# VHH binders against UV-B-induced protein At3g17800, chloroplastic: the designs that were tried, part 1

No score or structure here was measured in a lab: all are predicted.

Target 1, 346 residues: UV-B-induced protein At3g17800, chloroplastic, of Arabidopsis thaliana (Mouse-ear cress) (q9lvj0)
Amino acid sequence: ASSASNDASSGSSPKPIAPLQLQSPAGQFLSQILVSHPHLVPAAVEQQLEQLQTDRDSQGQNKDSASVPGTDIVLYRRIAELKENERRRTLEEILYALVVQKFMEANVSLVPSVSPSSDPSGRVDTWPTKVEKLERLHSPEMYEMIHNHLALILGSRMGDLNSVAQISKLRVGQVYAASVMYGYFLKRVDQRFQLEKTMKILPGGSDESKTSVEQAEGTATYQAAVSSHPEVGAFAGGVSAKGFGSEIKPSRLRSYVMSFDAETLQRYATIRSREAVGIIEKHTEALFGKPEIVITPEGTVDSSKDEQIKISFGGMKRLVLEAVTFGSFLWDVESHVDARYHFVLN
Positions, changes and structure headers below are counted from each chain's first letter, unless a header gives other numbers; antibody chains aren't numbered by Kabat.
ipSAE, averaged over its two directions, is called F for ESMFold2-Fast, E for ESMFold2 and O for OpenDDE. V2 adds 0.75 times the mean of E and O to 0.25 times the DockQ between the complexes of E and O.
Where letters were taken out, [cut] stands.
The coordinates of atoms that the task and the answers printed are left out; those that the model quotes come from them. Centres of patches stay.

## First folded at step 1 (VHH)

Design d4
Fold by ESMFold2, look of step 4:
Structure d4 (fold): chain B 346 residues (1-346), chain A 121 residues (1-121)
Amino acid sequence: as target 1 above (346 residues)
Amino acid sequence: QVQLVESGGGVVQPGRSLRLSCAASGFTFSEYGMGWYRQAPGKQRELVASISYSGGITNYADSVKGRFTISRDNSKNTMYLQMNSLKPEDTAVYYCATVYDSPWLHTFDYWGQGTQVTVSS
């Protein structure tokens, strides 16, 4: 059940299966298989990883050539640089293809590139706002954390999804990228939590409540260390939530995360590979473009050529849920690939 | 290996001009926002000019507005700082640096070795 069939049956022009076009030879090969025979993508990926391992083993022999007198050190360095860049691009595109395949298996279409709309309403969110498939992809504990993340982003309009807003495209992209990183972090900790819960070794085990001071301090530390990017708070700050009471539901996963010391929390919040960071950046660029910005001498962002877009809160919710799911899949895919071809560096 | 190499520094008299160049290699220069920083003796390093990845947006410290012009040539992997009407207060080591790789993540990864600019009577 390919997610592309749900969109293509409308009789309109075919939509690409993902916004990012793969450009490496391996990526173009995997793109064709994703369209024609998606069930074969894992086998094709294994073949590509075997090629990368063979190339790495051959590179050991090239290191010996660089130590031989008469070798052009500048040429050797340039060749090594080109091969490393090609390896990184190939790995990035393998990771991306596997993430796309997981969306296809879930029967969820990725949203297309966000561009100025010719629609009379001016809204850029022409995609369906049905999110039930996305919501079912996560453990109940993980979903509670995702819901709290949405509440921080959408504020009081969590229940008023038909309203539209005109907002910075740059800020939407920043929220999207931060939500991808949050989903990656959340899957990482949830996976550990589910394993420890099954083995009954979780650090909690008493009904005793912490003091209000410790609870407030722990919550603030958690929000600072593992919450969405600082720009998420700025995005949500346009609406007051005082009349709605608490928008953040407590959960056992939140309590589990709060049991980590600061160093463990920071380690879990960090994307493990440069390749995973690279595809977050390239995927976000494919969705929102590459914005023109500078950092001012005062340390602020000057985005004077930033584009404003019109989007419903339902459309924004769909983007954030996709971003979190993308990050969650990226954690799984990165771990899977690393087990077969070690590339993750701290 | 990433390299940023500054050139064009030297000793000049007040009121004269100097053009700094920054040659980049080992990364995709056209993907990065760039900047010029300076550090005078006994002072903190400060950003004096910045430029977006395509050159479409620039920004300047108040102390150099109207006198300094940042530019880039992505086909040559080179950034420039045209420094006009130089003052003794502009005496510093000038560094080129990446300012961001991705606007989504705000990274500041790479620095040059610096070039000395001395403005003396």
Scores: ipSAE 0.355, ipTM 0.753, lowest interface PAE 2.6, mean pLDDT 78
Fold by OpenDDE, look of step 4:
Structure d4 (fold): chain B 346 residues (1-346), chain A 121 residues (1-121)
Amino acid sequence: as target 1 above (346 residues)
Amino acid sequence: QVQLVESGGGVVQPGRSLRLSCAASGFTFSEYGMGWYRQAPGKQRELVASISYSGGITNYADSVKGRFTISRDNSKNTMYLQMNSLKPEDTAVYYCATVYDSPWLHTFDYWGQGTQVTVSS
């Protein structure tokens, strides 16, 4: 009796395409299509948006029925709120699926959720550090701005990508989220810039030579746009960012941004939809975990529960570039979906 | 285990000088930016000075610029703060910490226990 050793092929659970798991029926459906037929995702999204529109329209018709007895009004309102929240979740997941699809089209794998490493070094950056594909996804002008952003984040370590740093996981998550927002902003600005460039309506036409824009004043506005994150404001008062030798290279797009009035700049720096904000939060949480921010009775942030991670500067560069690219794609897909479903509140 | 041990604090008169030292252990000192922070009574902790991993880049708070000098010896795993022309406003607990060459990444660094500096007449 030859005991056939059933080699239970440890079916390596297919690595998830993205760190965020979609939960809505539409999101689960799109997740399956992303794996099997990613080219069909746009068509599938159109169908899901039509369903959302139908649901929204049906709910609007029921609001006008003045004849609901007073006792049932509370229940009806609660049901309506639940349905609206469900639609919002579905829409968030549709946006996420489209962003993931754009990464797939670019043949770029998203970084997996950060977990404790089995590596003897304790490094968490098990993902490839090659960033060339990400760099090529952006216009030259946008990439210059991205490069400056990287220089600000990595400082003098931009040239030493193999060195390992021990960093707060919370802080890395904050940098990632901020970089997503920055990517969203840059894409919006770059689209306008490219359009105006094509139309030859950019202020300061043909003379390439003379914009010796004095280096001094532009650092303040760039810090202001990035400093809209409440925690960045606390750092503004002490050590001038001028001392960290990040050679901010003058860029055409930077000069263009500096030409904006304060209102225009604020508008471009603002994420338009709640759904886009929700995606940034959920994606960041999926990568780095939910931050356990404990505020002490004294009003200080208790960082005692903050986990320290080891990551190479190359790994950090990869994260930042992914984040900026994610934000850029988020702008595109938000605009695409808004044109069809009209969910952005102007 | 990462350890940062500050020394050289004390009580001095205004206009005098003091030199702080920070001895680092438990990590590759030469791979990390370093900095000095201070916390005065009733005030928030603030960055005083920072130095890059190689020592090539230094940064100072405006309040100490021209009076304080940060340096490091990677062969000794030690960072220094030369404090000249001390003022009563410089009275604080001074902390040694890791500092990345980034305004984004230095918020949650490793800290020493601190050393008291008191400038009084």
Scores: ipSAE 0.040, ipTM 0.447, lowest interface PAE 3.8, mean pLDDT 80

## First folded at step 4 (VHH)

Design a1 (from d4 with I57T)
Fold by OpenDDE, look of step 4:
Structure a1 (fold): chain B 346 residues (1-346), chain A 121 residues (1-121)
Amino acid sequence: as target 1 above (346 residues)
Amino acid sequence: QVQLVESGGGVVQPGRSLRLSCAASGFTFSEYGMGWYRQAPGKQRELVASISYSGGTTNYADSVKGRFTISRDNSKNTMYLQMNSLKPEDTAVYYCATVYDSPWLHTFDYWGQGTQVTVSS
């Protein structure tokens, strides 16, 4: 009687495609399609958006029924609020699914959730550090701006990608989220820039005239807003704000951004929809966990419970590039969905 | 252009009340959480109160809890801070800001220019 050892093949649970698990019925459905038939995701999204529209329209018709007795008004309002929250969650997850699909189309795997490493070095960056595919997803002008952003974050360590730093997990998450928002901004600006370039309406025609565009202080504020995070400076090894001026290569897109008035710049720097903000928050939380931030009685953020992690500069570069790319894709999919569902309030 | 304009500040005696207003423009006000911060001379800026996008959730610093009330009117793109039982310790520049309900996105808050509140006998 030969005991056939049933080697129960430990079915390696398929690695999740993305760190955020979608929970809504629509999100779960789209998650399945992303794995099985990613090319069908756009069609599936259209169907889900039609359903959302139908739900929204049906709720609007019920508001006009003036005949709800006063005692039931509170209940009806609460139900309406719950339904609206559910629709918003569904819409967020639709946007996320579309962003994930764009990464899949580019054959780029998203970084998994950051967890304590079994590596003897304690490094958390177990993901591949190859970034070439991410770099190629952007216009040359946009990539130049991304490179400058990386230089601001990594500082003198851009050439030492194998070195490991110990850093606050919260800080890394903040840099990631900031980079997503920066990618969102850059994509918006780059689209306008490329359009104007194609139309030959860009003020800087062919003449290489050295117009010393005086650094208008205003563009310093967005870069300063990214740079003024005291924690980004600490990651860059204490590079004083004075030294960053010399290594910023003049880029055409930078000059274009500097030509913006303060109002235009602020508008482009603003995320248009709560759903987009929600996606950034949920995705960042899925990667780094929910930080245990306590607001002190004095109104300050207590980060005393913040976890320290070890990460290579190459690992950080990969995270930042992914984040910027994520933000860029988020702009695209938000615009795409808004054209169909009209959820962005201008 | 994103603009946050604070108003309603001034000089008051202890125990009096003030109502601050923040008029928002240049973004979808109803989609963002909002908050009030204050900065006293020589001190760090601190969160005073926050309100969710719908107004359904509010948070307060312990120092102002029970005295201050944050509210918003999304139809008017305006946020308010009712300050009752004012104390000398409440003397500060008060700032209106967008508040993301995430510790990750605080770096991108939009800020007003601030309004001075002075509580003195």
Scores: ipSAE 0.143, ipTM 0.580, lowest interface PAE 1.6, mean pLDDT 81
Fold by ESMFold2, look of step 4:
Structure a1 (fold): chain B 346 residues (1-346), chain A 121 residues (1-121)
Amino acid sequence: as target 1 above (346 residues)
Amino acid sequence: QVQLVESGGGVVQPGRSLRLSCAASGFTFSEYGMGWYRQAPGKQRELVASISYSGGTTNYADSVKGRFTISRDNSKNTMYLQMNSLKPEDTAVYYCATVYDSPWLHTFDYWGQGTQVTVSS
């Protein structure tokens, strides 16, 4: 009868739909629609992209005034810089809103900002560890690669998900960001793979298995090419034993990736737009905070002010799966938006 | 475009002071960690001081510790290096540079053109 006595009003601490709060006028508008009428988000995005195109066309007309002798070149450049920053922020937030929409359509809640909980263990991972929805979002071939990525990060702890580790919050965030980039890469190559598979032009594929030695070497090669951040490898080295190399399953997508030359692999591993890079950075900062770091004269990262957190390996698995899924969605969203409002550098 | 423009270099006598400035444009300065590097003739560049994005954390090479002070003013998009008790071995071209755009991705590493500091007489 008195079950409401400990309740707080809905205005004090509602659970946000995503860890990153959107601040641009377009972002705030899309955030409202995401909550109230999520089915209208695609139409609202098209409207926002039309506005960006109109603004770009008007800036093209003003270019002639800057080329006239006697024009204040310093003032023109500062104004153009501010407008470009604002356009980039707006576009980043449109992309982010579309990624959030894809998570909402999949009925997957994004993990909230990582903070200590009241759990007796002190663990930060209060989120559900059930991952079946995330696993269903990827092609079978892509999921095999995601599983191998998880095995590299977690090692033998894939079977002991209740174990808790105390680890640098910065390191977890670095693994998260690298996993976002990996998901972006995987989606890009999976789309090419599925297209070539449908057109029957895949490289010879009757042998869909390779030895563990070849897998290990190939995995290291493409991980170096697709990751701008070595923390994925360092994290895996800290939590895995080399005796489990045979647990990396062969797959047709892995074999397909191994068939790329180094130049093609590097091109596919590169994030195509500054806006996508910015989203990865801002989303990761929303989850893990912005750490105070400097570079030492020896070239190493000094993160002495970095926070330590406790996280279960199941919680870590959920974070990595979300990160890969986020990157996969980001590739699709970036491609969709670029087709309607060209912004990818090429 | 991204620009880092150093100023404040010159020729000074040993024991004197100089203050270098680095004016930044073309990127969101307050999101980046920054550093001052120097390169003497025939030597590799070395980091002499670094500062976090907020200015709350700094680091110095042993050769300049206690003599040099790095600072920044994010409202003016400017980083500074106060160089006290200058020695002849401090003679070098001094560069400002970004060191990280984020701890997560490290996608940009940009350099100024440098300013000459010469300590002699």
Scores: ipSAE 0.306, ipTM 0.733, lowest interface PAE 3.1, mean pLDDT 78

Design a2 (from a1 with D101R)
Fold by ESMFold2, look of step 4:
Structure a2 (fold): chain B 346 residues (1-346), chain A 121 residues (1-121)
Amino acid sequence: as target 1 above (346 residues)
Amino acid sequence: QVQLVESGGGVVQPGRSLRLSCAASGFTFSEYGMGWYRQAPGKQRELVASISYSGGTTNYADSVKGRFTISRDNSKNTMYLQMNSLKPEDTAVYYCATVYRSPWLHTFDYWGQGTQVTVSS
C-alpha cells in the first residue's frame, strides 16, 4: 500500500499515476519506482539506457557470429528485427515514464482514462479544474501562444467554462493529440527563440530602475522587429482582423514563428522520432480508447460506433492544457534521452 | 519488415465466388484497420471494402455491397474477402492494405503485391 508519487487528487479511491499502463519489464520497473522511490528514477533510467546500449552493441557483435558459413540469414534477420522492436518498445516506455515524472515533479496529476462518471450530470470531466500550476510551466511567450490555441478551440466559450457540451469522444481525442503535437512544436521553437532573444537583446545597462527595465523592454521589442523576417502570414492570424476582436493578440513568439521559411517550419512541425509518435498515439488511446472506425470508399471516416461524451468547457480547457504540456515535456524528454542513447534520426 | 501477401485470385466465370486471403507479418496485425483495394487496367486504385482493427465495423463500396464480405482472423494475422456473384466489372488486381493504426496522427500505409482476379466466360 503506498502512494509515494505526487498525487494532486484528494479523492477517496486509488487512481493510477497515468492513463497508459506500461507493459515492458523496464516500464513496469520504472512505474514501481515512480510511486515508491521517486528520487531513484534518474538512476533507474540511466541503468535502463545503459542496458539498451549494451543490447544494441551485442546485436552488432552477433552479426560476426551470424557470418559463419551455412547460417540461416533469414532466421538471423527475423531475430534481429524482434530484438529491435523490443528495444523500441522499452525506449518508448522509458520516455513515457520520464514525462510522467515531470508531471509528478510539477505536482500535476494526469487525467485518468475518460469514462462515464457517476456524476448526476453525466459529465466525464471529474478531474481537477484548477489550471494555474499547469499554465505556469511555460515561458510567458509560450503561454501566450497556448492561450491563443485555447481561444481557437473554445471560441467565445473561453469565458463560459461551466457549461457542458455533448461531443464526439473521437473528436476530443483528435484535439488532444493535435494539442500534444502543438506543445512539442512550441517548446522546440521557444527554446530557439529564447536563445536568440538573449543573444540579440543583451542589455548594456546593469541598473534595475524602471527606466532601465523600460529601455531593455523597448530594446527587446525593437531588436525582435529588426531581427525578424517580414511578417509573412502575420495578417493570416485573422483572429485580430477587421471587426471586433482582441482576445487573440500577436505574441512575440508568434512573430518569430511567422518568420520561418517553409522548409524550417515543416521541419519544426514534424515529430522527430517514431518513439515520440508512438507515445502520443498510445497515451491518447489510453485516455480515449481505440475507436472502431473504418474508411469509406470516398476517403472519409465512418465512425458510427464512436461514443458521445458530456464535458464542460472547463474540463476541455484542462485537457488541452495538459496535452500541450505533455508535448512540451515530450520534446525535453526526447532530447534528454537522445543525448544518452542516440535514437532520433535527423 | 512489414509484409502483406495476397492469395486466392484466379479466373472465374460470372456469377461464381472467390475468396481472397491476405497474410500479414512484421507488425501487430490486430492494431490496424485493414482494407481491400482493386485496380482495373487504366483505372485508379479504389477501396472496395474496409474493416476495423477488431472486425466489429465494416464498410463497402456501393458496387460490391451485398456481394462481397470482408472479414479478419486476428489469431491468424489474416484478412479475407469473400466475393460472391462476381461480375466482369470486378476484374482487377486486388490489393490488401492497412488503412489506419490510429486516427489521431495519420494512417500507416502498407500494401501487398496484389492478386489478379479475372471474371470472364
Scores: ipSAE 0.371, ipTM 0.745, lowest interface PAE 2.3, mean pLDDT 78
Fold by OpenDDE, look of step 5:
Structure a2 (fold): chain B 346 residues (1-346), chain A 121 residues (1-121)
Amino acid sequence: as target 1 above (346 residues)
Amino acid sequence: QVQLVESGGGVVQPGRSLRLSCAASGFTFSEYGMGWYRQAPGKQRELVASISYSGGTTNYADSVKGRFTISRDNSKNTMYLQMNSLKPEDTAVYYCATVYRSPWLHTFDYWGQGTQVTVSS
């Protein structure tokens, strides 16, 4: 009697397509479509947006009913607020699904949630470090700016991608989130730049004249846009800002950004919608977890309880490039959805 | 709409205790870090204490360390500041504030109206 050992094949639960799990009914529906029929996601999103519009319109009509007794007004307002929050959540998840769909179309897998590794080395970057697909998703001008961003983050370690560093998980998450915001900014600027380039209305297109515009002020504005997160500078081990000045060929896009007035720059550096901000937050949290942080009396983050992780510089490069790309896609999908649902107030 | 309502302020003698409460509404309280600020007359607003979203981590200004205790009850959407051994220097308007939901953008974005604490002999 040969005992057939039933090798219960531990059905490895399919790896999630994205780190953030969508929870709204619309988000769950879209998550299923992303897995089964990703090409149908745009059509499904259109349908969900139409539903959101209908819901919003129905709420607007009920506001004009002046006859609600005073006690019922409070309840009505509360219900209205809850419905608005639900719509916002749904909209956030729609945006996320569209960003994920763009990564899928590009055949780029999102980095999974960072977890303690079973690897004896303790490295958390178990994801592929190949970034060529991500690099190709951007215009040459935008990629130059991204490269400079990477150089700022990785410093002298850009050439040593196999080296491993021990870094605060919170700091890595901050760099990731900042990079998403930077990608959002760059995409917005790049779109305008490319449009103006096509229209041949770019300032200074004609004369190759050698005006040595003093490189000094341009680093400050870039740092100002990125320096909204002072902690990004701490990742760059003591690389004095002086050393990067010489070899960065002024990219056309950099010069273009430098031509912006302060108001324009601030406007472009600002995320337009609360929903987009919410997506950045939730996605970053899904990747790195929710840290136990407090604010110090000095107004800084107390990271004393933060977890230290081991990550290669190649792994970090992959994260940053993904983040920038995520931000870029977020701009695109936000614009796409706004054109249909009109949720951006500014 | 996000609302933070401070209570428990008043006039007390030096060495006495006071407990402030901050009732939160209009957002998922349990997802936000919180803090207490104070502003004395003619002085800048300063952070007194902060607490993580879970309540598992706290931080205090040196001036109040060992005397004040920040806590929260997420089931009640309420944050507290137990103030012991009060001093005249603790006289200020105390404000409840939220930390931005994003752990990556570390700014207080919602503020209460404040509650007056006066320590006078």
Scores: ipSAE 0.327, ipTM 0.718, lowest interface PAE 1.2, mean pLDDT 83

## First folded at step 5 (VHH; from a2 with T28E T57R W104Y H106K)

Design b2
Fold by ESMFold2, look of step 7:
Structure b2 (fold): chain B 346 residues (1-346), chain A 121 residues (1-121)
Amino acid sequence: as target 1 above (346 residues)
Amino acid sequence: QVQLVESGGGVVQPGRSLRLSCAASGFEFSEYGMGWYRQAPGKQRELVASISYSGGRTNYADSVKGRFTISRDNSKNTMYLQMNSLKPEDTAVYYCATVYRSPYLKTFDYWGQGTQVTVSS
């Protein structure tokens, strides 16, 4: 009722802890525990993973038992498919609950579903524009890459975060999803980079680092390499130049990423599990909706139903930082769960 | 296991009608945008009609607009193509396929095996 006496239009009650509502029995249980007893979430997740493992193991044992009647064989196969589908859905929701838990541990609230607000400007961004907590969740090298990502998205308008733009809601959702995938990729690469940086000591810049060298005399060599700062040009040997800053770039994440061959880069850019892809899809749909679209025979998307929203550039920055952080957490959560309940094939 | 199974193809005279069906299983059919494609001998596969996940939006190739109608019944996990006023140029293998799952990410495409439609003069 928009014409009635100033009703509260900011949202429905109760206020959800995350935009995606979990639907499986395990997901609903975990969402309640996330609110009521967040300290119990890790134990509850471990119990759910044990139950999934037991269910999967018992399915294998039942499959080994021969069914005598032919009708029983058909029914058994349909029941097995149903159980497998339920295990997949449960696993997806466990992964999502763990990502939400990591945001709660960082004392960072997830952005709610994007809807009109009571703000006089008509902006949809009701969330804070200051992002210090999100920025501190990433290594300095990873944050440098995130900052470059933000600069590409926001352009020269990084300096006027208070200004407001009218932007396609669908396109904001596409940027969000791409930023989640980018955060996943960055975390995957950054973990490898940090390990190799700790184990390998090189003066100057290098993009050829890898874990091919174990158990080096790294501590002493590491200290010596740090103290031997500048690199010398290709045509002259033995020249020390304290003033040449452009050649004193230690191992950096950007250079490290550029050292990958095309096959490795493509592998790292791919989300490893169907469950993680499903979470990104469902989370993004919960934030931005699931518009009805069709594809024309010419290969174009029919965008005549695309909704426009007003958002500040500060609000957009916050949204993109959340998306990158979500992807980073998703990588950690996927790896953690895979170690306990093996499901990743890639 | 994901399956898309087409049926309803056959040999028919020009000006007649056929109704194709696509039975879907092994995935949440109601979440996917769907389409009918066709491939004539020696030609590239082309999209002839598409339908949104709810059935509320449709699109058609100009060559079939006004003659073909795409529809779906999400309670039966089935998509249909009503083909009226058939022409010899409509002769092709017709495929059922998913078109999209999410507008924000590239989705996996599933394809049927195809059903032959022949319009003989």
Scores: ipSAE 0.511, ipTM 0.763, lowest interface PAE 1.2, mean pLDDT 77
Fold by OpenDDE, look of step 5:
Structure b2 (fold): chain B 346 residues (1-346), chain A 121 residues (1-121)
Amino acid sequence: as target 1 above (346 residues)
Amino acid sequence: QVQLVESGGGVVQPGRSLRLSCAASGFEFSEYGMGWYRQAPGKQRELVASISYSGGRTNYADSVKGRFTISRDNSKNTMYLQMNSLKPEDTAVYYCATVYRSPYLKTFDYWGQGTQVTVSS
């Protein structure tokens, strides 16, 4: 009696393409297309946007029906709010699907959700640390700015990518989210910069002259806009901001950003749509979880109960570059969708 | 439209108790950390208590610790502040606010109009 060992092939559940699971009907549909026919995602998105438009238009027509009795007004408003929330969710998921598609087109796999590692080292960064593909997705000018951002986050550890640090998971998530926002900002600025460069209308294009613009004050405002997360500085382990000032070669894009007035800078630093903000939050939560957070009387997040993770500096670099790239793509897809389905509140 | 509506404020004697309520609408209440703030006349607004999105964590200002209890009922979209052993120093306008939907992005998006609490003999 030969005991046929049923090798139950543990069908390795296909690794998810992205950490965030889309839940709306449209999002689920797009998720399936992303896996099976990623090249059809743009066409599928167009169809979904047309449906959203139709739904929005139908709801607008019903608002003008003045004859809803007072008791039904409350119910009507509630239904309208629910529908609006549903549309928003659908729109968020459409944006996410498009961002994921851009990563797929670039042949870059998104980092999976951070989970406790079975690795004896306890390292959570089991993902590939190769970042060359991500680096190539950006203009040279934008990449220079990204490099400076990395230098601010990693500090002196940029040269030691194999070293492992124990850090708050929450902090890593905050750095990730901030980096997404920074990528969004940089892409917006870079697009304008590249356009003006092409049109030869960039301020100061002529004379190589030595205007020693006192580097001091502009770095503070840009750092203040980006470093509004004081926690990014804590990752760089006490490296006085004074030491990084000398080696940052003035990039053309940096100079361009420094030429912005405060209002313009603030506008560019602001995420335009609630949907984009929602995507940043949900994606970051999908990666790092949703911890129970409370605020201290000082107005800071109470990090006393934060989960600690072990991550290499190479792993962190990969996360930051992904985040910046995610933000960049988010700007592009937001703009693309807004042109078809006006949802950005100016 | 997002709304936070505070209620339960009033005038009470020292040592008495008061319960504030904050009714939330127009957003996913269960996804947000919440907080109570207060502002006394001529003083800056200060955090009194905060509560996580699930209610599993709370934090308090030292001045109210042991006297005040923050809680929430996500099924009712309502946050509460039980205030015991009230003191004259607790006299302020109390505000309900969202703290963070996400711990990763600092968004103080929504504030109530406030409710007056007066503790006087």
Scores: ipSAE 0.675, ipTM 0.862, lowest interface PAE 0.5, mean pLDDT 85

